# VH-VL binders against q0atu2: the designs that were tried, part 336

Target 1, 119 residues: q0atu2
Amino acid sequence: MLDKKARIRTSREYRNVFEKGKRLSGRFLIIYYVENALDNNRFGFITNKKIGMAVIRNRIKRQLRAIVREYQGQVKNKHDIVLVARAGIGKSSFEGMEKDYIAIMKKAGLFARNANKID
Below, E stands for the ipSAE of ESMFold2; O stands for the ipSAE of OpenDDE; V2 stands for 0.75 times the mean of E and O plus 0.25 times the DockQ between their complexes.

## First folded at step 16 (VH-VL)

Design b65 (framework fv_ivicentamab_arm2)
Fold by ESMFold2-Fast, scan of step 16:
Structure b65 (fold): chain C 119 residues (1-119), chain A 119 residues (1-119), chain B 110 residues (1-110)
Amino acid sequence: as target 1 above (119 residues)
Amino acid sequence: EVQLVESGGGLVQPGGSLRLSCAASGFTVSSNGMNWVRQAPGKGLEWVSIIYDSGYTDYASWAKGRFTISRDNSKNTLYLQMNSLRAEDTAVYYCARGSEYEPYYFDLWGQGTLVTVSS
Amino acid sequence: AYDMTQSPSTLSASVGDRVTITCQASQSIDSYLAWYQQKPGKAPKLLIHKASSLESGVPSRFKGSGSGTEFTLTISSLQPDDFATYYCQQYDNYGYPELTFGGGTKVEIK
């Protein structure tokens, strides 16, 4: 579960990340990211109807939050990061999404070279 | 003035090696994704490799294992080490800067350096 | 890598003509497509990114449109400076970037 402080909450905050941020695409995920002026990271999650029914979208969103939570200690501080799920994510495994997340975060320079799971 | 200047091209025999350089001025190479793109005489454009601002790298499938992209931040210079060269590698090699928002389209190009692979 | 098919390969036009160049992707690339202009002996120049976003300093007579698999570059009133080869490029990759360019369209004087 991500603490309230670590979540992007408002449409204005999402808009800021999309307008000013950098974009990197992975197999199942796209991230938009920008440095913030806060003392912490904030994450946003977008699952659109192209992925499938509400049950599938809710599962994906829950799994992505779990992945982000697990690796939050490896993320370089002071960033707003939005994860956008791609259409094909509905057919992926949890492990597949996790590997994609790590790969993208490394390319973005937001992860330590060898990311470790949080206990 | 913002510029990219390539050098290091020339005539090389099949199986040989060559290192290309790309000197940047007016901006910092470590702040952008930097790319190599080539063009065979009279033909179209072909992407070769990228180094992300993080230092992570990716390659076209045909370039993997033969070509190595790198940079020297102190010299503000991008490199392409080319090994096991073939006649099919004959091309003008361009250094290209990825956009600040997306590393995969190119808003600044050098003038290119010609590599000729021939006996 | 997605195949990018550009048509026509060559077109002849006169100053003042409306010119349309088409680019087709083998699969949907959403709007992640750029257009470049290349003159003989010169490096390519970025004209448009994200299918329709005009780059600073590029004349308003250039217009990009389309999404999914079919895209067009239109030059509304061709000028002498516009005789060049034009390339489209997709950049909607799936983890491993295989950036693909179209084959090019040469715009020649009629």
Scores: ipSAE 0.636, ipTM 0.879, lowest interface PAE 1.7, mean pLDDT 90

Design b66 (framework fv_ivicentamab_arm2; at its last look DockQ between E and O 0.19; V2 from the best seeds 0.00; counts 0 for: pae O 3.1 > 2, placed apart)
Fold by ESMFold2, look of step 17:
Structure b66 (fold): chain C 119 residues (1-119), chain A 119 residues (1-119), chain B 110 residues (1-110)
Amino acid sequence: as target 1 above (119 residues)
Amino acid sequence: EVQLVESGGGLVQPGGSLRLSCAASGFTVSSYGMNWVRQAPGKGLEWVSIIYEGGYEDYASWAKGRFTISRDNSKNTLYLQMNSLRAEDTAVYYCARGSEYEPYYFDLWGQGTLVTVSS
Amino acid sequence: AYDMTQSPSTLSASVGDRVTITCQASQSIDSYLAWYQQKPGKAPKLLIHKASSLESGVPSRFKGSGSGTEFTLTISSLQPDDFATYYCQQYDNYGYPELTFGGGTKVEIK
């Protein structure tokens, strides 16, 4: 779904975001974000077993990746961003996750204030 | 030096309005979640409102609709517009900066400005 | 909508005493709890964030502990500068940031 270069993959890359980054929470998601030294953004996704069985966790990861892809053109460049799913996310709809992501990203200042039609 | 200085407090009649200001020095207000917290005389602390880095706002339930947080980045200043004031709004109002990592706990406070609502 | 219950409301102690202040959340807040010190006529000062992480410049005699619903601030050997009111504050933002403080604990000279 996301380009290989737009992906956070190593433990060191994730650790850098958690240790140096800022954190914002929403209803279903937590984001951690930090400026990077690249010309592009990178995204990481974390789901743990508290969320549910592997089928549920895989579905959530796919949905979150789709949401990120949909809005990636509106994200300010040069950021590493990790999305952490909260325990209650398994009961959310795709639309609920999407609204939560948009709200968090707007609060973080990573989107333009009028990035979409959603109020 | 890094500091916050509130102003604009005073005596106001019930139903009146007042705008508080908080001048920041030594840092850029738009790089942090900025908060208002109040304390009634002899009482505890009560969170009022936040403006996020992205310029979006959240309010305590009792403040929503009557109070408006805002900032002017060119003046590096935070504001609280208070309308329809009531006796129970009498308090010292503090400006508080969210931490570098999370906007929801406050590592820098102003000295406060007293708002008194009475006839 | 997390209520924070702080106890005791007032604590009388002498210099050198070990002082313990308790904060109870009505629902789990994991470790998203901060402690503040406030002296009369002054603004609060952050001591601890994330339940146990001591802020820079805060003396090591201050120790925060706990998780979930039960939290403790301990001063291992009370000093004259420590007579103040202490507040806990939850900051677990479950999409609705109502950041609530405990009622305070006033630590007074015995």
Scores: ipSAE 0.584, ipTM 0.860, lowest interface PAE 1.5, mean pLDDT 89
Fold by OpenDDE, look of step 17:
Structure b66 (fold): chain C 119 residues (1-119), chain A 119 residues (1-119), chain B 110 residues (1-110)
Amino acid sequence: as target 1 above (119 residues)
Amino acid sequence: EVQLVESGGGLVQPGGSLRLSCAASGFTVSSYGMNWVRQAPGKGLEWVSIIYEGGYEDYASWAKGRFTISRDNSKNTLYLQMNSLRAEDTAVYYCARGSEYEPYYFDLWGQGTLVTVSS
Amino acid sequence: AYDMTQSPSTLSASVGDRVTITCQASQSIDSYLAWYQQKPGKAPKLLIHKASSLESGVPSRFKGSGSGTEFTLTISSLQPDDFATYYCQQYDNYGYPELTFGGGTKVEIK
């Protein structure tokens, strides 16, 4: 699990990302991202009922947290990032989600320059 | 009208270096994933590199270490720095715009610039 | 990297003919396949993406089909403007791009 300080937790924090941030869409994910004034990144996760039953939504959220945790060290500092699961994500493999996350993060330029390239 | 115009090709000796340019018009290069694709004389197409909207770079496995993709947003121009050139690098080099949604297939191409590596 | 095999390498046809080009992937790429048309001395032109989605301005006589490992590009009635080389391209490895093209199929006049 992500550290508490690495999590977007409040509605206010989410609203800030949605209102001030940029939006990019991938195959299975939509990300909203904005710079913050902190010394760390924060991540939020949204799964709605279109994804499926609660059990599925929780699974997807768990998987996305795992993916984010795996690559968080390579993400540029001082960003709030919200991941919104798209409807088709329920049919995707974990690897597919991971690839989509990587692709969209690359597209957004959220990986640090000095980070090891993910190829 | 949107277009891409490559330049910088020419004759170079093995071991030499060359920088290709791709000037874009009618659209902003930093808003798209931009690619280099090459084609040896009488042969097929080979993907070389991509620079994403956010500035992240990817390369074909064979291109890593010798080729560097970059862009100058102020000039709306894409570049390919080629080092340690070999005879097998002889090809027409195309810059290609990735689709807005998926930068991995290419909806706009330049006419290419010929690079000939020969002693 | 995914290997993409096109067949035939060359085919001769006449105006009005139905032409079929096949692209085979070494492993499943779902529907993440594009088709391009290239004429001599010209850059490739995107025809189809996602296996079957026709690009804007491309004539309806072009049809892409298939999924997984087998794909086809069909020209229902070959026109003079269609004599060219066609390439398929997979983009399934979008998270770890190693984009590969088929070897091409030259459609020439009989």
Scores: ipSAE 0.114, ipTM 0.779, lowest interface PAE 3.1, mean pLDDT 91
Fold by ESMFold2-Fast, scan of step 16:
Structure b66 (fold): chain C 119 residues (1-119), chain A 119 residues (1-119), chain B 110 residues (1-110)
Amino acid sequence: as target 1 above (119 residues)
Amino acid sequence: EVQLVESGGGLVQPGGSLRLSCAASGFTVSSYGMNWVRQAPGKGLEWVSIIYEGGYEDYASWAKGRFTISRDNSKNTLYLQMNSLRAEDTAVYYCARGSEYEPYYFDLWGQGTLVTVSS
Amino acid sequence: AYDMTQSPSTLSASVGDRVTITCQASQSIDSYLAWYQQKPGKAPKLLIHKASSLESGVPSRFKGSGSGTEFTLTISSLQPDDFATYYCQQYDNYGYPELTFGGGTKVEIK
């Protein structure tokens, strides 16, 4: 479970991330991210009807929260990050979603980088 | 003044190698997704490669294994190492800056450097 | 990688004309499309991103429209400075970018 302080709560906060943030797309996920004025990271999760019925959307949200929680210690501080699930995510495995999350976070510069790719 | 200046182009024999440089001024390359785009004489634009803010790279399928994108943050310079060059690689090579919000469209371009692969 | 088909390849027009250039994607790219202008011997210049968002300093006579698979760039009253080649570019990807440009449309003086 993510700490209450680590969650994006309001429509205004989501809007700020979408309007001012950077966007990076993965296979199953899109992230929008922006630096915040806090001393902690906050995460938001968006699943829409293109994914499937409520049962599927709720499962995806639970699995994404679990992935984010597992890797929260590797995320660069002071960011608001919104994960948007793409339509195809419903057919993905947990491992597939996890790999996609790690890949996009690394590209964004929000995760530790592979040493072989450091300039 | 915000600008990109390419250098390193020239005449190369088929099978040869060449390293292109792109010097940035007025902004920091490590804060953007940086790209190479080429254009064969009289032809259209073709995307080559990106290096993301996080230092990871992606390539056009035809460029994988032959071309390597890199950057030197201390010199604020982008590079493209081109190996096993073919006549089909003859083109003007542009470095291009991805937008602040999305690395995949290009809001700043250099003047280009011509690479000619011929015997 | 999405194929991008741009039409027409060449267009002849006079100053003051309304010019429309079309770009077709082989699959839906939502609104992730940019338009560029390129003059002979020069680098491309970004005009529009996200299908319809005009870049700062670009004249209001340029308008982008469309979503999904069909997009248009319209120049409402062509000026002498607008004779150039125009390119569309898709940037929708699913983790493995294969960014694709249209073939270009050359706008020539009539």
Scores: ipSAE 0.829, ipTM 0.909, lowest interface PAE 0.6, mean pLDDT 92
ESMFold2 (binder alone), look of step 17: mean pLDDT 92; pTM 0.950

Design b67 (framework fv_ivicentamab_arm2)
Fold by OpenDDE, second read of step 17:
Structure b67 (fold): chain C 119 residues (1-119), chain A 119 residues (1-119), chain B 110 residues (1-110)
Amino acid sequence: as target 1 above (119 residues)
Amino acid sequence: EVQLVESGGGLVQPGGSLRLSCAASGFTLSSYGMNWVRQAPGKGLEWVSIIYEGGFTDYASWAKGRFTISRDNSKNTLYLQMNSLRAEDTAVYYCARGSEYEPYYFDLWGQGTLVTVSS
Amino acid sequence: AYDMTQSPSTLSASVGDRVTITCQASQSIDSYLAWYQQKPGKAPKLLIHKASSLESGVPSRFKGSGSGTEFTLTISSLQPDDFATYYCQQYDNYGYPELTFGGGTKVEIK
C-alpha cells in the first residue's frame, strides 16, 4: 500500500483535484492532477460500478496502487493526482494498464520523457 | 493580452510542403495542450493534431504521416509541418489552445492562416 | 472516431425567438461536449464546455444541456449578435484523440 502521506484521503482533497485540476484521458484511465503545496505527491483512486463487480473493482484498485507505487519516484513533485478507472479497464491486462498509465503521465508532463515501462 | 497568431499560409502546388507557425503571447505555450484545427472554405471544423504539455503528439487518422506538430519553447511558437499536400487540404488553419483544465476543448484561437493547394 | 450529427444544418429565426440546436453522438461521450460560435471570417469562440458549463462572458441566454449521446444548445431569446454558425465538439476520445465536430448549424435571419 502507498504511504499514508502519499494518499488523498478526504472528500475535500478529492474535490479540490476535480475542481481545480487538469484532466487527461487514456484508454483505461482518466487522470486529474493539480499542484499541491506539499513536498510530496498524493494519489487517489476512483472506481465505479461501470467497470464491474466489487471483486473486479477491488482488483483494479489494487493493481493501480501497485503501478503508482512502482513509478512513484519518476513523478514530478508537488502534485495531487487522482486516477479514475474507465469502463474498459476490467478487460485490460496489468501490462496494458501500466502502459496506459505511463502514456498518460507522459502526456501530462508528470513523467520524464525517458520514463519507461519496467519489464 | 493573451493571443495566438498564425502565419505561413499561402499558395502551394499539389505534392508540395508548407510549414505553419503559431506565435503565442501572454502565456506559456508549453503549459497547455496545443491544437491545430482546419476549415475548408464553406465547410465545417476538422481537428488535425495536438501536442500535449509533455511534448507527446497525436493526430487525426487522415493526418498521420503527412502532418507533424511541434513547438519551440524558446520561441513560444507552435508549428505544423505539412507534406504531400493535396487539393483537399485547402483550408484555413487555426491554432487553438486547450483549456486550462484539459487540452481537448479550445478556449483560445488564432485568426487562422489560409493554405491553398492548387496547380 | 466518434460521429457527431448536428441538426438542423440551417435554421431561420427572428430576434426574440427561442432557438434549439441538437447534437447527437454515435456513442456515449458522457458530458464531454463543447459548443462553439463562429461568425463569417472569424475564428470559433468557445461558448460551453462539459455540456452545460457556460464560459466566462457568454450571455446567460445560452444554455447547454444533455449527456450521453444527446445534447442541445438553446438560445432562450435570439439577439442580433447571435446570428452565426454553431458547432458542437466531443472530447471523450478514450485516450486516443480523434476530436470531432458536428457539421454545424447556421442560424440566419428569417
Scores: ipSAE 0.670, ipTM 0.907, lowest interface PAE 0.7, mean pLDDT 93
Fold by ESMFold2-Fast, scan of step 16:
Structure b67 (fold): chain C 119 residues (1-119), chain A 119 residues (1-119), chain B 110 residues (1-110)
Amino acid sequence: as target 1 above (119 residues)
Amino acid sequence: EVQLVESGGGLVQPGGSLRLSCAASGFTLSSYGMNWVRQAPGKGLEWVSIIYEGGFTDYASWAKGRFTISRDNSKNTLYLQMNSLRAEDTAVYYCARGSEYEPYYFDLWGQGTLVTVSS
Amino acid sequence: AYDMTQSPSTLSASVGDRVTITCQASQSIDSYLAWYQQKPGKAPKLLIHKASSLESGVPSRFKGSGSGTEFTLTISSLQPDDFATYYCQQYDNYGYPELTFGGGTKVEIK
């Protein structure tokens, strides 16, 4: 469940993550992330025109939100995280996007230790 | 003052093993991506390995299976375990800190420690 | 892995000269390129990241430019402290890093 308070909403908030945040790249995704002062996580999603037509971009954005929602409970609290889709993501499977997300989040130290064991 | 100090280099025979240490001071090592970079005498720089903030690792293709990067957070120290050493591994080995913003460019370097692989 | 070709290998220059060093990537790396300075017997020092972003404390006479496959480091008025070897380094990756450095350019006194 990705409710309104878990979403980055304003251009100012996106800009803050890009300017102050750390960057880590995956196969299909790049994340930018920074600790926040809000006691909850917020997620942003960017699908550039380089990915393809609006129909493809909207499908990818929907799939990314679903992945983030699925793993929301495993993410370390108090972070603003922006997911930027890379050009090649349009040819990826849902499983490919999910695997890439998990790998990046673990490298970033944003998943709780032993995430696979968190019930 | 922020510093990295390498140790553990020396003369070793082909097929031998050696463990390098890198002591960090003035910052918390686990908050950064940490790298090893080497330089053969009179030659250029060559990336060896990274340990990410989250504790996961990646290696140059030629290093995989022979070299192991690790850290001890309680000692604020980075390690490189080198096995099955070859003459081609002769180099000064540098400990290098990945930038706060991206772990793949290096804003702080140690003085280096010389490893000589010879009979 | 991206091949990084750096030129020239060596150049001779005088104090006050404008010096240009070039890096060519075998594939586009966008702007994910860093420049380092290394003096004999010393560790490298970061000068520039993201092709053109000057590091704090680095003199303004150093400028990085370029994008894609062609990059340059320019020293507008060479000073005695600038006689060193310079390396470019690409850090673009798609989940499995293979970081590569250029071969280096040695800037010598004429």
Scores: ipSAE 0.804, ipTM 0.909, lowest interface PAE 0.8, mean pLDDT 91

Design b68 (framework fv_ivicentamab_arm2; at its last look DockQ between E and O 0.21; V2 from the best seeds 0.00; counts 0 for: pae E 6.2 > 2, placed apart)
Fold by ESMFold2-Fast, scan of step 16:
Structure b68 (fold): chain C 119 residues (1-119), chain A 119 residues (1-119), chain B 110 residues (1-110)
Amino acid sequence: as target 1 above (119 residues)
Amino acid sequence: EVQLVESGGGLVQPGGSLRLSCAASGFTLSSYGMNWVRQAPGKGLEWVSIIYEGGWTDYASWAKGRFTISRDNSKNTLYLQMNSLRAEDTAVYYCARGSEYEPYYFDLWGQGTLVTVSS
Amino acid sequence: AYDMTQSPSTLSASVGDRVTITCQASQSIDSYLAWYQQKPGKAPKLLIHKASSLESGVPSRFKGSGSGTEFTLTISSLQPDDFATYYCQQYDNYGYPELTFGGGTKVEIK
């Protein structure tokens, strides 16, 4: 689970990322991202009704948080990042979502230079 | 002022190679997705390739394996290496900057450089 | 890649006319469409992104509309500076971009 400090929590903060941030699309995910004035990264998650029933949306949200948490040490400092799940993500495997996240973060320049080499 | 200036175009024989350059001024190239777009004489626009802020690349399907997009951040310059050139590659090649919000529409264009592939 | 069909290919018009250019996508691209203006011997210039968002410095007589598969660019009162070729471009992608442009519409003097 991400601690409170690493979460985007308010509607105003989400709106700021959507309005001023950069957008980059993947197969199952879209990220919106902007540099913040804090000393840490913050993440937000959007799973809308286009994905499917609440049970599916809740599972996806938990899986995305797990992926973000696993790779949070590779993310460059001082960014607010919102992950938006696309229609069709419900048919993806966990590994498929993870691969998509890594690809998008690398394209965005948000992963460290050696992000593709975990060890 | 903010501008892009292409160079390196010219006459080349089928099967030959050519490297195009695009010098950026007034902004930092590495902070944007940068693109190459071409236009055959009297024809429409055709997207060629992108290099993302993070340094990763994507290509039009017909360009993969023949064309390579790259940048030199120290020189603030974008490149397109073109190999195995064919007559149908004859076109004006434009350097185009992706928007500050997403790299897939182009808010700044260079003047273009003409590549003619002919015997 | 999504096929982009632009119509008409050429239209003739007079100063003061209302001009409408249509762009059709082979499948839904939501609102991820841009419009460009190109004058002879010049690079294209971005007019509109996200189907209807006018770029800074572009005259208000230019208006983009539509979503899904059908889009229009309207010039409400054509000016001499507007005689040019116009291109639509889709940029809806699912990880692997295959950006495509319409074939262009030349707006020429009647």
Scores: ipSAE 0.802, ipTM 0.906, lowest interface PAE 0.7, mean pLDDT 91
Fold by OpenDDE, look of step 18:
Structure b68 (fold): chain C 119 residues (1-119), chain A 119 residues (1-119), chain B 110 residues (1-110)
Amino acid sequence: as target 1 above (119 residues)
Amino acid sequence: EVQLVESGGGLVQPGGSLRLSCAASGFTLSSYGMNWVRQAPGKGLEWVSIIYEGGWTDYASWAKGRFTISRDNSKNTLYLQMNSLRAEDTAVYYCARGSEYEPYYFDLWGQGTLVTVSS
Amino acid sequence: AYDMTQSPSTLSASVGDRVTITCQASQSIDSYLAWYQQKPGKAPKLLIHKASSLESGVPSRFKGSGSGTEFTLTISSLQPDDFATYYCQQYDNYGYPELTFGGGTKVEIK
């Protein structure tokens, strides 16, 4: 599980990301990202009802948290990043989600230099 | 003042190559998603390619393999390498800046440079 | 790529008229639609993004509406400066962007 300090937790924090952040779309994910005034990154996760039943949404959240955790050390600091699951994500594999995440993060330029990430 | 200035357009024979440039001023080009959009004479707008903040590139399906988008951060300049040019590639080519929030709609345009492909 | 269909292709109107331009997407694009204005010999100008968000400096007589597959640009009272060609553009495409424009609507003087 992501460290508590690495999570976006309040509605205000989410709103800030949506209003002031940049948006990038992937196949399965949309990310909103904005610089923060902290020394660490914070991640948020959105899975709405179009993804599927609660069981599916929870599964997707767990998978996305796992992906984010895996690559957390290679992400540039001082960012709030919200991952929004797209409708088709429920049919994707974990590897597909991971690949999409990496692609989007590369588009955003959010990986640190010399990060060993392959798409 | 922020602006984009295209150059490099001209007359080229079918099968020829041409490289367009787009010089940005008043802002850092690499901080935005930058796009090429073309417009055939008397026709509509057609998206060609994008280079994201992170350096990742995407292309219209018809442009893949013949067009290459790139940038030189030191020169704050965007490029479009066009190969194997065809008559149907005749158009005014615009460089267009993606929005601060989303690179997929364009809030700043150059005045365009005309590319004419003809024997 | 998503097909964007604009109607009408040409519209003749007079100053003061209410003008409505329609843009239809072949698939749902939620609200990820932009509108541009282009005058002869000039680059397009962004008017609206996110279907209804007016860009800074754009007169309030311009209004964008719609979601999903049906969108409209409305000019409440046409002004002399509004005679131009208008384009819609979708920017969804499931993360594999093939950004597409509508065919354009030329608003000309009646």
Scores: ipSAE 0.846, ipTM 0.938, lowest interface PAE 0.5, mean pLDDT 94
Fold by ESMFold2, look of step 18:
Structure b68 (fold): chain C 119 residues (1-119), chain A 119 residues (1-119), chain B 110 residues (1-110)
Amino acid sequence: as target 1 above (119 residues)
Amino acid sequence: EVQLVESGGGLVQPGGSLRLSCAASGFTLSSYGMNWVRQAPGKGLEWVSIIYEGGWTDYASWAKGRFTISRDNSKNTLYLQMNSLRAEDTAVYYCARGSEYEPYYFDLWGQGTLVTVSS
Amino acid sequence: AYDMTQSPSTLSASVGDRVTITCQASQSIDSYLAWYQQKPGKAPKLLIHKASSLESGVPSRFKGSGSGTEFTLTISSLQPDDFATYYCQQYDNYGYPELTFGGGTKVEIK
């Protein structure tokens, strides 16, 4: 589970990322990211209302949190990062979501120097 | 020199097959979402297919089952296998590179290769 | 899939004119709209993404605007190099992606 300090919590914090951050899209995910003034990363998660019922959206959020937690130690520090699940994510497996996340994060340059060792 | 060069177009009979190639130079093809877009003579642009960085694919509804997008990373080359060709598939076929931000708008295009489906 | 409607289909103008091209989506695509220029015998060239973000190397006389369902491309002072066909393209993928282009607007010499 992500530590409490590693979560984006307020509407103001989310708005800052959307307004000032960069955006990259994959098949299932969009990320928005911006440098912060902390010594750690913070993550936010948004599921599109068109994905489906609340049970499905909550499952996807939990899966995305698990993926982020697995790789968080390899992410360059001092970033606020929001993951937005696209409406088509319901067709994805956990592995598909994971591969999409890795590809986007690599393209964004958000993994540290040894990020090429990530599956 | 950053460019895309399509090849493999030509005359083919209805029901036939053809494989298009798109050679990328000056960049690593597998670092981008790569697309095929076609244009019938005198008509507008029509999206055909995408292959994402991670190797996942999507197709226009009319292309699914007949067309297959693929790539060979060792040759830095994108392919479109077209089967069960019909007269309405007659078009110039472009390969197009998705942007560094997302794969769904295209910042680099080849000059296209003409496919003519006729008896 | 979304329908994208461009108007006019053909536009006659003189060098120096201000021209506008309209693109309408059948449903909201927020700002996920790109504009391309295509000259005869050539591949399309990206001008604008995200409705209004000008691509590097594109002259500042090109301006994109709009959100939701209605978008415009404006050329503030038409140059000889600008006689071409222009296409809008939606890239909102809230479902299975099916990217669609407008029908095109041909900008011709008067």
Scores: ipSAE 0.092, ipTM 0.731, lowest interface PAE 6.2, mean pLDDT 87
OpenDDE, second read of step 17: ipSAE 0.839; ipTM 0.935
ESMFold2 (binder alone), look of step 18: mean pLDDT 92; pTM 0.948

